# VHH binders against DExH-box ATP-dependent RNA helicase DExH16, mitochondrial (SUV3), part 6

Target 1, 187 residues: DExH-box ATP-dependent RNA helicase DExH16, mitochondrial (SUV3), of Arabidopsis thaliana (Mouse-ear cress) (q9smx1r213to399)
Amino acid sequence: LVEDILKVTGDDVEVHTYERLSPLVPLKVPVSSVSSIKTGDCLVTFSRKDIYAYKKTIERAGKHLCSVVYGSLPPETRTAQATRFNDETNDFDVLVASDAIGMGLNLNISRIIFSTLQKYDGSETRDLTVSEIKQIAGRAGRFQSKFPIGEVTCLHKEDLPLLHSSLKSPSPILERAGLFPTFDLLS

## First folded at step 27 (VHH; from bb4 with S52T)

Design dd2
Fold by ESMFold2, fold request of step 29:
Structure dd2 (fold): chain B 187 residues (1-187), chain A 122 residues (1-122)
Amino acid sequence: as target 1 above (187 residues)
Amino acid sequence: DVQLVESGGGLVQPGGSLRLSCAASGFTFDEYDVGWFRQAPGKEREFIGAITWHGRDTWYAVSEKGRFTISRDNSKNTLYLQMNSLRPEDTAVYYCAAGEYSDYLDFESDYWGQGTLVTVSS
């Protein structure tokens, strides 16, 4: 993910562009069957019911076990789920999650797969914004991690054009002097 | 034709242990998440905990204090509840349940057993 940050130094304003430290690769092929799920995938969906439905579907295929993350999980449970997903020594190597994956969790995600580009926001079902798409997709790949190159795609080919156009759209973050997002060190 | 049959209930002294079993038939046991509930006299039925169809995930009600352990053996179509350090307030009818779509915050049961009574008293 490419982020622009405006820095203010007195009456002298500078604009800096911050390149993401690892590449994000938008794929041209959807993940249309469970046979295409692989280790390090994070399938993103936006309801608890769908999270557990996808978890069961993926696990039934017999090649992966899934951890889950979503906003209403108790914090201790979210941490345990994230730790289990990151742990190379067990077979819970796929994540099914909501957009809560952008809420300070340390997750070694190789590929983000959008199950849909719509979400229920508490009032209505709506398209994800460009910023939401970029923030979620940007969770794939980490500099100096197990998955330094991040991939992103959709379950459905019909969503790929919106995904790709959103990733190409500018989304600068312009802030005056203040608190910047914290990047975690990995071990 | 679906059956969930609990066994292992009975009278036990405070501080004792008891292992409940739930034998399943009439459905594909290893496709269902399964769990335990209980209903004390005069109270609503409450969730104790559950285990996924593959047996690799367990979760418990927030009120549980680590005295109970859930396990399953898919080769025997059986769900277990190991209860340790039993107290008089654990006196209840214990039910097993099976659900096709469960989540950690809400176990939705499709099938229920008839229950087995556990009485904890001196």
Scores: ipSAE 0.565, ipTM 0.788, lowest interface PAE 1.6, mean pLDDT 82
Fold by ESMFold2, last read:
Order: C-alpha cells, then structure tokens, then sequence
Structure dd2 (fold): chain B 187 residues (1-187), chain A 122 residues (1-122)
C-alpha cells in the first residue's frame, strides 16, 4: 500500500504525496480477435449499448464471462460487479467497463484494452485527452496485487499511435504552496 | 413460429408457493437472455428478473430479491420462476420474455409470451 499526507500546526503546510506506481507496458499490437482476450482483461468503451454488446461477444467465444462497470449502475451493483471480477474462484474473469473504472473501485486489472479512444462527452464526440488516457490505462496493474505489471493496448491498430504518444506525454504535478516547520512521511 | 408459452399460474393462498414455466420454440433459446415480467390490473408491466443465455448470470428487481428465483434449462428450452412467500400484492399476469442482449437496468425484449394469471387470495 502507498501512504501519504502529514499535518503540522503553525501556518499552511506544504504536503508532498509519494505514490508507488506499478509498471505499465504499452503493447505494440492490438487485440484484433476475441480469442486473444485473457483473464484479467478490462475492455473499455464509452456507451452502455457497446458495453453489453462486447460482453455478449466475449461470452459467446466460450472462454470467459464478463462483469460490467459503468457510471449509471447503482452503487451496490457496481460494487458487486467489481467483487465478482476480483474473485478468482469463478469464471467472470474479464471486465467490460466505461471510464467509471477510474473512480473509487478496487479492480485487479491485468490489461486495459481501449475499444476506442473517442467518447461522447454530453455535447460532442471527441478524442480522449492525454489525462483521460493515462488515468484509464494506469488502472492496469497494481503494486502488491495479483497483477503487479499492467499492460495496455487497443482493439484497433489505428488507435495505437494516439495511445502510445499519450502515455509518453508528461502530466503536471499538483502542489499546494505553504510554509512548513516539520513533517514526516508515513507508509 | 416464435412461441413463448407460460404455464403454472393459478390460485394460491398468501404465504404459498408457485412455480411458473415458460416453454420456448421457434428460435434458438440458448442464444437469448430470458426474463420474467408481471402486470397487475391497472399497472404498468414491471420487471421481475432475468437470466443470461448461458444461465450463469441472474439478476432481479430490488423488490423481488429473496422470494423469487429464476432458472433455465437449455436442454428443455424452458425458463422457470419459483415464487415463495406469496402475497396478495403479487396477483398479476406473469409474462416471460426473451431478448438478444442483457442490460441490468433495462431488459429490452424481442419476444413476449401471452401470460399466465397468478391470483394470491384467501
């Protein structure tokens, strides 16, 4: 586990957060066939219709059953779906999900597969931002989990250049300015 | 052609149990998700629950959890609804339905049965 944040009295305290990152491996080839889906895969898409279409397609191939996660699921249902995906004792070992996987769920994902790098944002269909791509892709692999090394790729070859360029781009670090007398790191 | 035929309805006392069956023909049953709905007089048809084509994923409307159990037998092309602890408010026409894609929030049906009446009364 990664722990952070210290509190000190006096004036505002500058807090540095240190997190350990799991390795993330961008794959060079797409997942071009349902037969290439594996245990621990999370296929990311951005419409409810496509989530259930991909679930049925994967399940009909006969090797995996799918859990689903998306924003409009009731919270209790989302939690049950996540728990089922994480449970090694059943064959619901693939996840089909929206970008809701980036918000407050414990998911043991081995490989993120983007079905598309575009989403409808409520007003237009647009490319995912670099931040959105990194946030979603970073859900693959977790330090000290059963999948410590994460992989990421796309369904379609045409999407790989944007994926790869986005993962190479730096992200800004968030900081709060202040005055600090003393602080320690906790783990 | 396509047929969904419910059976097993009838009169039952409060607290009793009833098992409904839905026999399917005219389509490839094991390629469809199937489910149960009911319609009380003067009310909208409401979802009870469903089970996927492979039979390994079952979900229910919140209000029906714990009293009703859905199952299917693909070798017999049959969907079942086991109803326990029946109440007068369960009086309704019960319909089976088949849909090509499951959706936990909205079971969109391609085919419907004609319905079987369940009456729960003393």
Amino acid sequence: as target 1 above (187 residues)
Amino acid sequence: DVQLVESGGGLVQPGGSLRLSCAASGFTFDEYDVGWFRQAPGKEREFIGAITWHGRDTWYAVSEKGRFTISRDNSKNTLYLQMNSLRPEDTAVYYCAAGEYSDYLDFESDYWGQGTLVTVSS
Scores: ipSAE 0.615, ipTM 0.822, lowest interface PAE 1.3, mean pLDDT 82
Fold by ESMFold2, fold request of step 29:
Structure dd2 (fold): chain B 187 residues (1-187), chain A 122 residues (1-122)
Amino acid sequence: as target 1 above (187 residues)
Amino acid sequence: DVQLVESGGGLVQPGGSLRLSCAASGFTFDEYDVGWFRQAPGKEREFIGAITWHGRDTWYAVSEKGRFTISRDNSKNTLYLQMNSLRPEDTAVYYCAAGEYSDYLDFESDYWGQGTLVTVSS
């Protein structure tokens, strides 16, 4: 099957192979306890208040220190926080962040953990869209070396079905447009 | 009762250094983020910087990061501000503050000290 992919999609096989060789694994077990947080985790939440509340909760457990990233941070601060998270020489080995992690930062995330699948959008609290879930989850294991595997789960067991169904669904934007990412690579 | 007591203020020449201390009592110091503010004559109180409850994470107002260093010693319930290369415009009353929840953009204070005067002049 790998050989067939290489033959059909010549130059673009490297893009597809990287995506397949660095799979995104939806976990079946939630991270229900702070004791289950591990190095390389990114806990995603959607308010500045919650970011600092989770940071404090994780740090109080005594095993990890947290960097933070969110959109209203000054750009230089966001970059410094990302650099600190990536730096293996310190204890700041967990990230607590908003969906700003999709803003071009180099983040070596091993596991995405959704604290919730809802966010306040300026008008109301709403569910994340399938596209939002896929974009956030895809930050695990996509900007990595070829050896690590990206994982994704939730804090709460009740959110796992929506996470899993969203990861299996085609993007609503791609369904309306009829386009796939690999189509542009062939042209 | 909760107390934050600053000390170490005084008169110093331009280019000099001072180390301020803030002794805390009446609350669980190592559960709080702590920070420094100052108020120059006729001006609003301004944030200088802060340090998390565990002491491993510090942040500063942009203009003063390079000359001031914040540290804490949880075994002594004490917050410190090391001020170097002092200028006459650093003349102000310096306050320590403690907050249960604070972030890098908005240090929310639950408790305040009485202040210590720093005067930078020849």
Scores: ipSAE 0.585, ipTM 0.810, lowest interface PAE 1.4, mean pLDDT 81
Fold by ESMFold2, fold request of step 29:
Structure dd2 (fold): chain B 187 residues (1-187), chain A 122 residues (1-122)
Amino acid sequence: as target 1 above (187 residues)
Amino acid sequence: DVQLVESGGGLVQPGGSLRLSCAASGFTFDEYDVGWFRQAPGKEREFIGAITWHGRDTWYAVSEKGRFTISRDNSKNTLYLQMNSLRPEDTAVYYCAAGEYSDYLDFESDYWGQGTLVTVSS
C-alpha cells in the first residue's frame, strides 16, 4: 500500500520499495545467556535501573561494551550514545535501551531483544500492546545499513509466543506442535 | 579498611592546572565506578564527573566540559582528575567517590574520601 502512494514519484517509489526490503525476522530461540549477545544487539527494557543493570552484566562478560538510550537522557547525550553505538571502530557495539529508541534516532540495530513484554504504565503492570511490540521490533534492520535484515527475539522463552502472535505470525514451536500454549498467554 | 585518599590539592593561581589523585584500598577497585565531587564553602556537594569500572566510559557535569578530565589506572587502584584553566570559583574541597553502578544522571556513592582542598587565588 505504501508503494501505491508513492508510485507517482520516481526515486521516491524506489525508496519505499527498499523500505519493504528491510524484513523483520522473528527468531525461534531466546537469547538465554549473555554469551549469546552479539554486535548490533539492542536489549530493550522499561526502566532506567534495568538499563544500567543489563549494561553492567553484558560488560562484565568481557566481549562487548554498551551504549544506552532512554527518554530522560539529555538530547546531546542521547545523540552521542547513538553515534557511539553506530561507530564500527569501537567495542560499544551493543545497545541497552527503552522504547525511546523510536524517538528520531538513527540506530544501526541488527537484533532487538525484549527483556520482557510487560511494562508498568503508571497504574499497573501490563502486557505491551501489539502496536508497541511492532514499533519496537521494527527498529531492527535498516535500509542501506550494516544490518539490512532485522531480527527480533526475547531473553525468555516464555515471551516468544506473545512476540510471535503480536507480529501476526504463529510461534514456530506452537505451529510445529499443532497446539497453542494458551497458558503462556494468560499472564 | 575501605579507604579513598585524595592528594594533589593546594594553592594554584588562576589559569593554572592541577592534577588530583585518589588512592583506593580495602575493596575491589576495578569492580566500582568512581567519580569526583566538590564542595565549596557554604554550597552543596557538586558532581564533577565519573568513569566506569573498566575505564572506557566517562561522563561529566555539563558545566565542566573541556576543563576537567577523569582517568583511572586499575593496576594502581588510582583515580585521577586533571583540572585545567582553573578559576577562583573552582576553590573547593574535592572528594573521590566509589559506587557499584554507573548511571549517567545519578551517581550513587557507596564510599567517600576525606577530601583535598584546592584553592585558586592570586
Scores: ipSAE 0.653, ipTM 0.840, lowest interface PAE 1.2, mean pLDDT 82
Fold by OpenDDE, fold request of step 29:
Structure dd2 (fold): chain B 187 residues (1-187), chain A 122 residues (1-122)
Amino acid sequence: as target 1 above (187 residues)
Amino acid sequence: DVQLVESGGGLVQPGGSLRLSCAASGFTFDEYDVGWFRQAPGKEREFIGAITWHGRDTWYAVSEKGRFTISRDNSKNTLYLQMNSLRPEDTAVYYCAAGEYSDYLDFESDYWGQGTLVTVSS
């Protein structure tokens, strides 16, 4: 579909397809508390305000410092944050991020934790799609890295059914494509 | 009562250095991120930089990075701004601010100081 759109516009298209080389394990239990956050964790949320709120909450627990990644950050800042997160020589071993973690960043994430499986899409608050969940969850674990096996779970147990069902479901066929602003641009 | 009191402002020659202090009282200082702003005559208030409550993370406006250094001493409830290589365009009233949550793009402050004037002139 994207190729078809770009053909109409006359733009050159380079398609990159990636296949996951590392296993992803959906956990059957949520993260019990902020204190159970561990090195390599990435807490995913869809509000800039929430990102910093969680960052502070996690840091106040006194075990970890947090880097942050979201779409409206300047590219150089995002890169710096990603680098800091990946750097084992510092205490910034937890990431609080939006779905921007999939935008060309090399992140060594051990476990993805969804703070929510809902987001505001510019018109309404809705559940994440299967595709969105898989894309985000797929950022956990990296082949030939410190975390060869990725894990994914939720902050709240009520979100686990949707997470599990989504991960077991086939990806939907892309029938429509559009450009949507990131949540950062909506605030 | 919450109070932020800036000090250290004054007249300095171009190329000079100045260290500002911000003394905080009336709230739990080490629970707040703090930062520096400035406002030149006829201009909007602009962000300089900030530091997290634990002091382990600092960030600066792109235009000020390298010349200015922010630090804090939670034992003294004090925020500092070290300014080097000062320029006439740095002339402004400098304000310290405190906020519960930091934001690299938008520092939301709950409390403000009254400001201290820095004049850079030959």
Scores: ipSAE 0.836, ipTM 0.914, lowest interface PAE 0.6, mean pLDDT 91
Fold by OpenDDE, last read:
Structure dd2 (fold): chain B 187 residues (1-187), chain A 122 residues (1-122)
Amino acid sequence: as target 1 above (187 residues)
Amino acid sequence: DVQLVESGGGLVQPGGSLRLSCAASGFTFDEYDVGWFRQAPGKEREFIGAITWHGRDTWYAVSEKGRFTISRDNSKNTLYLQMNSLRPEDTAVYYCAAGEYSDYLDFESDYWGQGTLVTVSS
């Protein structure tokens, strides 16, 4: 689609395709309790309220502190949160985040945990698309890092079939492009 | 009954320092994030900073970074605000607030103190 648009405008375009260098392993079991949270985990949810609710729940367990990342945070705050999460010298070793993590942030995530695979898109609550799931899940694991193998799972076992099927599915061809205020829904 | 009682306010000269305290009672203090706000005459109440229930995370308004430090002592059910290098524009009523869930962008408080007046004047 982007190529087609640029072709019409007469602009030169270079398409770069990147291959994932680190493996991603979809888990067959959910993370069913806070006690199962571990260093490098990123719990993904799609509301600001839920982010802080989960943050508190995790922290109340007394084993981890949480950094947070979501779209409506100021860029400098997001960067600071990411840096803190990546810093092995502190106790903020768990991340609670929105789909903002799929936007190419520098995050050393070991395991992605979807709190849900549904999202309010401004009009209705819908399932995440295959592309959305892959984009978020793909943030787990980093080549030649502390976490060379990424893992992905859900909080709820009911979401695992959709997760697994999505990860096995080919990425759909983008037919439409536009500005979609996904991050605004977190505010 | 839930109470947040600020203290430590008063008159201070520009460049001076002041330490405010907020004594909490009537609720489980260490289950709440707490923060400081202030309201100058004729102005809206503004956020200063906050601290998580466990005291391991603090965040501040951009305008207040560097001069103000927030801390808490859960064993004393007390929140503190250390203010340094005070300016006349810091003159305001200072409020402490408690919220079960805090937010870096929007601190929603469940409880408010009555406020303590800080006057910075030569």
Scores: ipSAE 0.829, ipTM 0.910, lowest interface PAE 0.6, mean pLDDT 90

